# Designs tried in a protein design chat: miniprotein binders against Probable RNA 2'-phosphotransferase (kptA). Part 3

Target 1, 222 residues: Probable RNA 2'-phosphotransferase (kptA), of Haloarcula marismortui (q5uxb8)
Amino acid sequence: MPDAVRRCPEDGFFEGDTCPVCDGAGTHILDGARRRQLSKFVSGALRHFPEDAGIEVDKAGWTGFDALRVAVERQYDWADAAALAGVIATDPKGRFERTGVGNEAGITTAGGRVRAAYGHSVDVTLDGTDDPVPATLYHGTAPRNVDSIREAGLKPMSRQTVHLSESAAAAREVGRRHAADPVVFVVDATAMQSDDRRIVKRGTETYTTDRVSPVYLSLLEK

## First folded at step 23 (miniprotein)

Design u4
Fold by ESMFold2, last read:
Structure u4 (fold): chain B 222 residues (1-222), chain A 80 residues (1-80)
Amino acid sequence: as target 1 above (222 residues)
Amino acid sequence: SKLVYIVFEGDPEELERAIEEILKLAKEYGGEVRYYWQDGVVWILIKGISEEAAEKIAEKVKELAEKLGLEVEIRIMEES
């Protein structure tokens, strides 16, 4: 069922037969079978077994794109940088995030960092003193709550505090408890802390706060 | 020593059966096994085994996948 991955030199990676920007055919990168195979390996390596895959992930789950490329090429003789970049850029389930390449994440085949967006079983958070708060946190919820949250913000309705997730993936899993198609809000934790709002870590991937005003919230794309 | 990388995809009941059988195979050949299950996919890694044991395990896993109607990828790798 998965479509092949193709590439347009100026517009980047796309799935299917036709570039959505220029309507051109582009260049073939991966067939559907290899796309699925590579996606599963990358997902597993980032979420569950980074050491066995030959990569290291930091406390927020990031690894270097170039390090991941080496691991992928070691795993499959048919894989290369374009294959990896294409799988990441076109993933239909939003399993991967890429940073450190600006607006070129859907185009470039080198540089930056990559992590799984959700589904981690590895625990990479370590403390010498206080746990750091990431610049961005997330909140998953049912679609029916979107309008009220955009208007009034996040409040600790039936719980003692507002629960925020470390990643989009964790927030989506939380939202799945309330809806088949959950909505994820992006929380600007840096701005909140600059305004003297307290955020504390309560486990490996959960953070709590008293409330989140609408000014700190935006909807996660897709 | 060798690592056997196994990925199954399919229905939960057949995936559970596959995990149970692979755990028995790993014990039979003295391998250390870890598995991860998410969204209809199971990754199984069997480590610390000889090349001969890895080849036997791979053959049996292929047969198991056919019997259970599961999609499978099997790779034998160097343990680094």
Scores: ipSAE 0.761, ipTM 0.923, lowest interface PAE 0.8, mean pLDDT 84
Fold by OpenDDE base, fold request of step 26:
Structure u4 (fold): chain B 222 residues (1-222), chain A 80 residues (1-80)
Amino acid sequence: as target 1 above (222 residues)
Amino acid sequence: SKLVYIVFEGDPEELERAIEEILKLAKEYGGEVRYYWQDGVVWILIKGISEEAAEKIAEKVKELAEKLGLEVEIRIMEES
């Protein structure tokens, strides 16, 4: 279970018991259980089922914060603007983006727009970033997928893009959600980029690309 | 018309079983079903069902989750 979400009056939202900036206790916003529930709903809404969630996303994946708040409050009677803002601000994987709030600390509970940073199944076009891409990336998957990947490479399935991880450990973690004993592919990101294959950093440890040809892939030995 | 919002977490094999069973369940009640699997979370949405059907589905899903040892969140939502 994730840590609770708290709010420092000066430094904004944080997870855990103490503000990472001033070591203050802050104000309790959400316990770990509610944080998890709300995070999953928001992630699903922004990535997969906006209409069903009661929101609209534009071509870039953006929805209004207030619109999302309304949708959240409709489903969770305990949720409010602070809860939503806190979940967005404290996501450890950087799954959410919020802009137009006029507050660098992201502590505002109104205004602006929100989108998922990656992982969409809905049709959106995300802008590129200038973040550097490591020479080597990784992809975690189930053993049953190895032959298919060797043959056809990595393709978007239920997502618009292929998701790559910055580390083998992160890739394994992704794979564990699909198999007890996941396998990890090593991706030659340098070669891909040299061949004008775009790779973009999204989350804290997540990179996305359209496809990865088998020529760039090798299995990481256990 | 109601929408049943289901979120599963747990063992991947059990998640696969759950998905299969829920798909059958949705069909039984004449619901439209979609599912998503990402970041260790499975979302299942069943749409186009009555409130009564939604409640029955929710109960069955809860039982299934218990049987399979899955964590589950179930919400009956208004269909938008």
Scores: ipSAE 0.755, ipTM 0.953, lowest interface PAE 0.6, mean pLDDT 89
Fold by ESMFold2, last read:
Structure u4 (fold): chain B 222 residues (1-222), chain A 80 residues (1-80)
Amino acid sequence: as target 1 above (222 residues)
Amino acid sequence: SKLVYIVFEGDPEELERAIEEILKLAKEYGGEVRYYWQDGVVWILIKGISEEAAEKIAEKVKELAEKLGLEVEIRIMEES
């Protein structure tokens, strides 16, 4: 259950009852229920249905913060710039990125651009990061896909990249888009990187690559 | 015409059943439907329907969510 969002005048948005910098109470911005509701709308709009939400995303996935604010205010009469900025600044999973506001990303309620860090079904190309990559990653899928993956490997299909998970449990969630009981592949990320395949961390537990050859894949049994 | 915005959250098995039932409902009322499933959340958009159809769909979706034990948000909006 997401916690409430509050705002400190000088230190910006925070989750919980007291500012972690100055110990002040700040101003209440959004309760947990509305925070979750807004986060889901913003995630969906940036990843899946920008046109229906009334925004446009560019080839790198960015939209203007102020354009997104207008869409959010149209969607919910209780939402405003502070609510949007707060949801972005306090997201516990790294779902959102904000640029074009310098060091004020956790404070300002105007300007800059916003995108989803991962999960797009729309046509985007995301920049990479230097975060470390685990030796082993995982991919969850519907049982009906197992034979084709064993033969041809993982390809991006309807997404722009192949998504890999840090754990088997996270991988099962990815596979449940169209199946209740997904199967999980184990991915030898060390071997992939030794062969000059690029793997990039997106968000807190998600990694992306452009393809995984069958030589790097094994089925996880159990 | 109207758009019905539906967001479910909950158990993956119940989410799968909700998707199946909503696809049937959308077809029954002649609506264009799309859905997206990620991280325990399902977004479903039903477009191209009358206000009366949207209201009936919303009622049935609310009942379905209660039956399946899913958290749900339902909003009826104008199509852009």
Scores: ipSAE 0.722, ipTM 0.916, lowest interface PAE 0.9, mean pLDDT 86
Fold by OpenDDE base, fold request of step 26:
Structure u4 (fold): chain B 222 residues (1-222), chain A 80 residues (1-80)
Amino acid sequence: as target 1 above (222 residues)
Amino acid sequence: SKLVYIVFEGDPEELERAIEEILKLAKEYGGEVRYYWQDGVVWILIKGISEEAAEKIAEKVKELAEKLGLEVEIRIMEES
């Protein structure tokens, strides 16, 4: 279960019991269970079923914060602007982007736009970033997919892009959600970029690309 | 009409089984069904059903989750 979300009046939202900046207690916003529920709903709404959630996303994936707030308040009677803002600001995987906030901690509970940073099944075109890409990335998958990947590489399935992980451990974690004993492919990101294959950092540990040719892939041995 | 919002988490093989069973269930009640699978989470949406049907589906989903050892969240929503 994730940690609770709290808000420091000076430093913004944080997870846990103590503000990492000033050591203050802050104000309780959400317990771990509600945080998890709300995060899953918001993720699904922004990535997969905006219409069913009662929101609209533009071609870049953006929706108004207020519109999304209304949607979450309809979904959960305990949810409010602070809950939504807190979930967005404290997401450990960096799954959300918000504009119109005065600082990174997201003290404000109103205004701006929100989108998922990656993982869309809806048709969106995300902008690029200037974030550096590591020389090596990783992809976790089920053993049953190895032969297909060796032949055809990595390609988007139900998502707009291929998701790559910053570490083998993170990749294994992703893969475990598809198989009991996941395999990890190593991605030569340097070679890809040298060949003008775009890779973009999206989450804290997640990178995205349109496709990875087999020439850039090798299976990581255990 | 109502929309049943279902979220499953747990063993991937059991998630696959759950999806199959829910697809059958949706068909039984004449609902439109969509599902999404990402980051170990499965979202299933069943829409175009009555409130009574939604409640029955919710109960069956709870039973299924228990049987398969899955974590589940179920919400009955208004269609937008």
Scores: ipSAE 0.743, ipTM 0.951, lowest interface PAE 0.6, mean pLDDT 89
Fold by OpenDDE base, look of step 24:
Structure u4 (fold): chain B 222 residues (1-222), chain A 80 residues (1-80)
Amino acid sequence: as target 1 above (222 residues)
Amino acid sequence: SKLVYIVFEGDPEELERAIEEILKLAKEYGGEVRYYWQDGVVWILIKGISEEAAEKIAEKVKELAEKLGLEVEIRIMEES
């Protein structure tokens, strides 16, 4: 169970019992269960089923914070602007982006735009970033997929892009969501980039690309 | 018409079984079904069904989740 979300009046939203800036208790916003529940809904709405959730996303994936708030409040009678803002601000994977609220993005409960940073199945075009790409990236998957990947490489499945991890450990964690004993592929990101294959950093640990040819892949030895 | 919003978490093999069963269930009640599997979470949406059908589906989904040992959230929503 994830930690509770609290709000410091001076320093904004945080997870846990004490503000990481001033050590104050802050105000309780959401328990761990509701945090997880709301996060899943927001992720799904922004990535997969905006229309069904009652929101619209533009071609870049953005929706208005207030529009999303309305959808959230319709979904859950306990949810409000603070709950939504808190979930967005404290997401450990960097799944969400919020803009248009100035320097108070971590405190404000109104205004601005929100989108998922990655993982969309809906048709969106995300802007590029200048974030550096590591020489080596990783991809976690189920053992049953090894032969297919060796033959055809990594392709987008239910998502628009292939997701890569910054570490083998992170990749294994991703893979564990699909199999008890996941395997990890090593991706030669340097070679890909030298061949003009674009890789873009999205989340805190996530990189995305359109496709990875088998020539850039090797199975990580146990 | 109603929309049934279902979220599953748990063992990947059990999630796969749950998806299969829900697809059958949706067909039985004449609903349109979509599902998404990402980050260890499965979202299933069933649309175009009556309120009565939605309630029956919700009940069966609860039973299925219990049988398979899955965490589940179920919401019956108005279609947009």
Scores: ipSAE 0.772, ipTM 0.954, lowest interface PAE 0.5, mean pLDDT 89
Fold by ESMFold2, last read:
Structure u4 (fold): chain B 222 residues (1-222), chain A 80 residues (1-80)
Amino acid sequence: as target 1 above (222 residues)
Amino acid sequence: SKLVYIVFEGDPEELERAIEEILKLAKEYGGEVRYYWQDGVVWILIKGISEEAAEKIAEKVKELAEKLGLEVEIRIMEES
């Protein structure tokens, strides 16, 4: 269960009971259960069904914060601008990006634009980032997919890009959402980058790329 | 007409079964259905149905979630 979201007047949104900057308690914004509920709706709306959620995303995946706020308030009578801003600012997986508010993204409850950082099934093109890429990345999957991946490599399938994890443990957690006993592939990111393949960090532990050829893949032994 | 918004979370084998059963249920009521499965979460949207059909679907989906041990959110909304 995720922690509740609270707000410090000076330092913005945080999770837990104490502001990490000033040690103050702040004010309560959203409990953990509602935080999970709201983050699922926002994730789905930005990634998969913006039109059905009552928002429009542009080619780069952006929608207006205020438009998203209206959609969120229509969806849940308990939700408001602070709840939305808090979910975005405190997301532990880095699933959301906010721009057009400068360094106020963790504080302001109005203005700017928002998008999902990764995971889109709708047609978007995301700009790259220069964050460093680990030499080795990982991909967790269901055992039934192993033979096809060894033969054809990793492809986006229903998503816009291939998603990779920073560690075997993270990959196993992701894979467990698709199978009880997941299999992990090791990805030679150094070799991919040496061959001019672009890999971009998109969340706290998530990296994306267009595809991974079989030559960069090996199985992680259990 | 109505839209039924369904979100499941839980064990992937039971999520797969929930999807299969809800696709059949949507077809039975003549609803247009889309689903998305990502990171242990499944969203299912059923559109183009009457309020009566939406309420029956919601009740059956709630029963299915309890049977399969899945966490579920169900909302019936106006189709726009």
Scores: ipSAE 0.705, ipTM 0.916, lowest interface PAE 1.0, mean pLDDT 87

Design u4
Fold by OpenDDE base, last read:
Structure u4 (fold): chain B 222 residues (1-222), chain A 80 residues (1-80)
Amino acid sequence: as target 1 above (222 residues)
Amino acid sequence: SKLVYIVFEGDPEELERAIEEILKLAKEYGGEVRYYWQDGVVWILIKGISEEAAEKIAEKVKELAEKLGLEVEIRIMEES
């Protein structure tokens, strides 16, 4: 179960019992269970079913914070602006982006825009970034997919892009969500970039690309 | 009409079974169904059904979740 979301009056939203900046207790905003529920709904709304959730996303994936707030309040009678803001601000994978509020301390007030940073099935065009790309990336998958990947490479499935992980451990974790004993492919990101294949950092440990050719892939033995 | 919002989490093989069963269930009640599978989470949306149908679906989904050992969240909503 995820940790509760709390808010420090000076340092903003955080997860856990104490503020990572000042060690203060902060104010309780959302328990772990509700945090998890709300996060899943917000992720789905922003990535997969905005219209059904009652929001509109633009071509870049943005929706108004207030519009999203209305949607979450409709979904959950316990949800409010603080809960939404807290979930957005404390996501450990960096799945969400919020802009237009001019305060990194996590504002619970109206205004600004929100989007998912990656993982969309809806048709959006995300901004590029200049974040450094590691020389090696990883992709976790089910064993049953190995032969297909060896032949055709990595292709977008339900998502707009292929998602790659920063570490083998992270890739295995992704794979475990699809199979009991996942396999990990090693991606030669250096070679891809040298061949003008674009890879973009999304979130804290995720990278995205349009496709990975088999020539850049090798199966990790461990 | 109503929209049934379903979220499953648990064993991947059981999730696959759940998806199959819910797709059948949706068709039985004449609902439009879509599902998404990402990060170990399965979202299923069933639309275009009556309130009565939505309630019956919700009950069946709960039973299925228990049978398969899945975590489940169900919300019945007005279509937007």
Scores: ipSAE 0.755, ipTM 0.954, lowest interface PAE 0.6, mean pLDDT 90
Fold by ESMFold2, look of step 23:
Structure u4 (fold): chain B 222 residues (1-222), chain A 80 residues (1-80)
Amino acid sequence: as target 1 above (222 residues)
Amino acid sequence: SKLVYIVFEGDPEELERAIEEILKLAKEYGGEVRYYWQDGVVWILIKGISEEAAEKIAEKVKELAEKLGLEVEIRIMEES
């Protein structure tokens, strides 16, 4: 599967060999390795260490696209505005949000603001969306955390919010990044919302909330 | 002073080992260390160290990544 980023002059950035709109080849922007490298830096800078990366995020997590461009160009001599715009526009997990460029999001290489859609450890408050919340969500974790979670529930730990997954498979994938044999909790999102708990979709598969009381949790068998 | 930017990716058990070793290295050189672990990625920033210390740390981190089978990026930067 080709994970390089290419650019169509008319239709913007895309992953793969041909533009999904016009079938043209476009121009090559980044190979997959550099795409992943840049995505990690941008994620870290927006979520965890904006000051050390040379940017400033506001209370809603936003920074200027052009300021972020300067930071990535300082970090990597191969990076430019097209590389940054491409990483943001084609991210497979919806890690980044871009605003202030109207219907040119995914096309333009200048202007607007950017933020991480989720994962912040810095002090930000993200506006919610009207996106639907599934009745059931999932949380993958290391086995050593099970007892504390059953007693105290899910807490943000080093992040600003608790992160929940759309499916058990997604939760297990996330949990595997922290343990070889992860445990998955089932989260009764319907009950949480009935009790006026806020759950918000972030990215393509991630939902956030401020905490999950033990009453909403059960272990997934399997 | 210098900042060492380190990004690891790989299996969780080896990532934990890498963090432990990097914390030791930062302490040996008197560096302030912060790390963030998220989605199979670990970012480690070591700040407040000399260029000589940063270069030694970078070399040891590279050797550690090879030993543990971890993907790694290491950059030495000016402290902002």
Scores: ipSAE 0.756, ipTM 0.931, lowest interface PAE 0.8, mean pLDDT 88
Fold by OpenDDE base, last read:
Parts: sequence; C-alpha cells; structure tokens
Structure u4 (fold): chain B 222 residues (1-222), chain A 80 residues (1-80)
Amino acid sequence: as target 1 above (222 residues)
Amino acid sequence: SKLVYIVFEGDPEELERAIEEILKLAKEYGGEVRYYWQDGVVWILIKGISEEAAEKIAEKVKELAEKLGLEVEIRIMEES
C-alpha cells in the first residue's frame, strides 16, 4: 500500500509523514488506501474511459482540473480538490501532468488542466519532449510472448504506443501484470534514434515509441 | 441506467479468469461491458443495466473476487 498524502503549507504535497523539504508534519490529505483508489480512478478516467467518468479530454488528452474534480467527487464522497491535487502531485511514476496554475502548481487545489502523461487507450496525440533518452531501454513481458516479439517486434496492443522502461527492474515490474516470472527485452535505443525512430520520455521511468523492430531487441539473460 | 465500476488486482492468471467470468455475467444481465488491463490493474465497466441488476452484479463480483483471491473495488455509478 502506498504512503499517505500530506500537504506542507509552504512546500506543497508530499508522500509519507514528513515534508522532504522542511521536515514538517504538514496536513493529512489522504491515507494510502484512498490514495491508491483515487489514483486508479483518475488514471482510468484520463486514459481509458473519460466519457464514463463524466469528463471530456481534448486531442492532446487534457481535461479541466475542475471538471475532473467534479468527476472525482461523484465517484467518492470523501474526495475533494485537495485529494485530487495531492494524487496528481505525488504520483511516483509521473503518470499525471498538470498545467495552467502558475508558480504554485505544487500547492494549488484548483485551476489548470490535467492529463495522463502516457498509457492512453483513447485516441490522443501527445506532444514531444526534449527529455534525453537513455542508450538502452527495456521491455517486460510474459515468457509466452517471446517468440512473437522475436518475429514481429514490439507493437502497440491495447495502448496507442509501445511502453519501454528505464531499467530492467522497472521492466520486470511492468511484466508482472502478464506473468509471475516476466522476461525482459533489451532495446537498443541509440540505434533506433540513429535510424530516425522516435522515442519519447513520458513518465519518470517510462518511454514510448510507435513500435520496435526485432533488430533492436535482445533478450536479457538472467 | 447504472454503470458498475470494477477494479481488480492480483495474480495475472486469476485476473484473466475474472475477466472471463465478468464478461459472461455482463452478457447475462444484458449489459455493455469493456475492460482495460494496465500495470497489474484491471478496470471493468458494465453499462446499460438497472439499479437492481447493478446491485446483483456487484454482489456476484465480490463473491468472485473472494473466490479467486483478488483485490476488488466496486462502485455503482450513474451512467453519463
């Protein structure tokens, strides 16, 4: 279970019991259980079922913070603007983006726009970033998929893009959704980029691309 | 009409079985069903059903989760 969300009046939202900036206790916003529930709902709403959640997302995946707040409050009677803002601000995977709130984005409880940074099944076009891409990336999957990947490479399935991980450990974590003992493919990101195959950083440890040809893939030996 | 919001977490094989059972359940009650699977989390949405049907589905989903050893969240929502 994730840590609780708290808010420092000066330094903004944080996870855990102590502000990482000033060592203050801050104000309790959400316990770990509610944080997890709300995060999953918001993620699903922004990525997969906005209409059913009662929100609209534009072509770039953006929705108004206030609109999302209303949806959250409808879903959970304990949820409020601070809860939503806290979940967005403290997500360890960088799954959410918030903009249009000025210099106080870390402490604001209203205004601006929100989107998922990646992982959409709805048809959105995300803008590029200038974030550097590591030379090597990774992809976690089930052992049963190895032969298919060797033949056809990595292709988008239920998502709009292929998701790659920054580390083998992160890839294994992603792969655990498919199997108890996931396998990891190594992706030659340098070679891909040299061949004008675009890779874009999205989350804190997640990168996306349209597809990965088998020529860039090798199985990581344990 | 109501929408049943279901979130499962747990063993991938059990998740797959849960999805199959919920799809059958949705069909039984004449509901529209969609599911999404991402990072160990499964979302299932069942729409176009009555309040009574939604409550029955929720009960069956809870029982299924217990049987399969899955973590589950169930919410009955107003359909948009």
Scores: ipSAE 0.755, ipTM 0.953, lowest interface PAE 0.6, mean pLDDT 90
Fold by OpenDDE base, last read:
Structure u4 (fold): chain B 222 residues (1-222), chain A 80 residues (1-80)
Amino acid sequence: as target 1 above (222 residues)
Amino acid sequence: SKLVYIVFEGDPEELERAIEEILKLAKEYGGEVRYYWQDGVVWILIKGISEEAAEKIAEKVKELAEKLGLEVEIRIMEES
C-alpha cells in the first residue's frame, strides 16, 4: 500500500510522515488506500474515459482542476480538493501534471488545469520536451508478445504511444502487470534518435515514442 | 440509466479471466462495455443498463473477484 498523503502548510503535499523540506508532520490528507483508489480514478478519467467520469479533456489532455474536483467529489464522498491536489502532487511516477496555479501548484487546492502526463488512450497531443533521453531504454512485455515484437516492433496498442522504461527493473515491473514472467526488450534510443525517431520523456521514469522498429530492439536475456 | 465502474487489480491471468467474464456479463444484461488495462489496473465500464441490472452486475462482480482473488472496486454511477 502506498504511503499516506500529508500536507505541510508551508511546503505543500508530501507522502509519508515527515515533510521533506521542513521536517514537519503536516496534516493528514489521505491514507494509502484512499490515495490509491483516487489515483486510479483520476488516471482513468484523464487517460481513458473522461466523458464517463464527467469531465472534458482538451486536445492536449487538459481538464480544469475544478471540473475534475467535482468529478471526484461525486465519485467519492470522502474526496475533496485537498485530496485531489494531494494525489496529483505526490504521484511517484509523475503521472499527473498541473499548471496554471503558479509556484503554489503543490499547495493550491483550486484553479489551474490537470492532465495525465502519459498513457492516454484518448486522442491527445502532448507537449514536447527537451529532457535528455538515455542511450538505452527498455520495454517490458509478456512472453507471448516476443515474436510479434521481433517481427513488427513495438506499436501502440491500447495507448496512443509506446511506453518505454528507464531501467530494466522498471520495465520488468511494467511487464509483471501483464504476465507472471515478463520479458524485457532493450531499446537503442540513441540509434532511434539518430534516425530522427523522436522519444519524449514523460513522468519520472517513462518515455514515449510512436513506434519502435525491430532494428532498435533486442531481447534482454535472463 | 446507470454506469457500473469496476476496477480490478491482481494476478494478470486472473485479470484476463475477469475481463472475459465481465464482457459476457455485460452482454447478458445488454450493457455497453469498455475496458482498459494499464499499470496493473483494469478499468471496466458497463453503461446503458437499469439500476436493477447494475446492482445484479455489482453482485456478480464481487463474487467473481472473490473467486479469482482480485482486488475490486465497484461503483454504480449515474451516466453523464
Scores: ipSAE 0.761, ipTM 0.953, lowest interface PAE 0.6, mean pLDDT 89
Fold by ESMFold2, fold request of step 26:
Structure u4 (fold): chain B 222 residues (1-222), chain A 80 residues (1-80)
Amino acid sequence: as target 1 above (222 residues)
Amino acid sequence: SKLVYIVFEGDPEELERAIEEILKLAKEYGGEVRYYWQDGVVWILIKGISEEAAEKIAEKVKELAEKLGLEVEIRIMEES
């Protein structure tokens, strides 16, 4: 369960009891339960159901911070601009991106644009990053999917892209969300990039691509 | 008309059962349903229903969550 979100008057939003820059206590913004609740709503709205949430996302996935704030305030009577800014600024998985506010993204409660960094089911095209891609990536899945994946490869299905994990451990965690005894595929990212397949880092440990042909896949030995 | 916003979190077997039951429930009340499953979370939206139907759905979803041991958030909103 995530920690409370607090705000340092000089250094902006942080999680936990003390500002990591000045060691001050700051002011309370959200408890952990409300932080989790708001994060789920914002994630869903940006990734899956923007229209139903009362926002519009553009082709690159962006919506206005102030428009998102209105949607959040409509959803929860306890939510405000600081709550939204705090959830975005402190997200431990890099789920959200904010632009148009320069160096004030961790501080300001107004302006700019926001998008989900990954996980979209709506039709968006995200720009790439300069982050390096590991030679090997991983995909965790339920055992029932193994034969299909060996035959046809990894496809985005209901998402816009295929999601890959940075480590076998991360992939196993993803797979455990869908099965008690997950299977992990090893992805030869170097070979994919040598064949001009684009792989892009999203968030903290997630990479995306459009498809992984079976030639790049093998099962991880347990 | 109303929208029912439902968010479940919990074990994947129970999440799958919840989705199946709520699809049946939405059909019973004539609601349009969509769901999304990511990161151990399921979002379900049921649209195009009356306030009375939405309230009944919310009560049944609450009972279902208790039965399955799932954490749930349920909200009834205006559809626009």
Scores: ipSAE 0.754, ipTM 0.932, lowest interface PAE 0.9, mean pLDDT 88
Fold by ESMFold2, fold request of step 26:
Structure u4 (fold): chain B 222 residues (1-222), chain A 80 residues (1-80)
Amino acid sequence: as target 1 above (222 residues)
Amino acid sequence: SKLVYIVFEGDPEELERAIEEILKLAKEYGGEVRYYWQDGVVWILIKGISEEAAEKIAEKVKELAEKLGLEVEIRIMEES
């Protein structure tokens, strides 16, 4: 279960018992169970079903924070602006981005725009970042997909982009969400970038690209 | 008409079974269904059904989740 979300009057939202900046206790915003529940709704709404959630996302994936707050409050009677802001600000996987509030993104409970950093199935185009890309990336998948991937490469399928992991362990963990004994592909990111393929860091340990041709893929050696 | 919001989390094999059963339930009650599977989470939205059908679906989904050992959230909402 994730940690509770708390709020420091000086430094904004944090998880755990004490503010990492001032060591104060802050005030309680959400317990771990509700944090997990709200995170699932917000991520689903931004990535997959914005219209059914009662929000609109633009071509770059952005929606208004205040519009999202209304949708969240309609979904859960216990949710409010602080709950939403806290979930966004403290997400350990970096799934959410917030803009239009200057340096107050981790503090303010109003204004600005929000989007999912990755994982969209809706038609969006995300801008790149200048974060470094490791020479090697990884993709975890179900064994049943191996033959198809070896022949055709990695494709977005139902999502806008292909998702790659920073390490073999992370890829295996992701793959276990789809199979008990996942297979891991090794991705030659250096070769891809040398061939002008774009790879962009999203979230904490996730990278995205349009596709990965078979020439850049190999199976992880046991 | 009503929307049933269903979120499952659990083992992939049980998630596949849940999706199959929910698609069957949606067809039985004449509902339009969409599902999304990402990062160990499955969202299922069933739309265009009566309140009575939504309540019956919710009950059956609760039973299914218990049978399959899946974490589930179920909410019945108005279609906007």
Scores: ipSAE 0.730, ipTM 0.923, lowest interface PAE 0.9, mean pLDDT 88

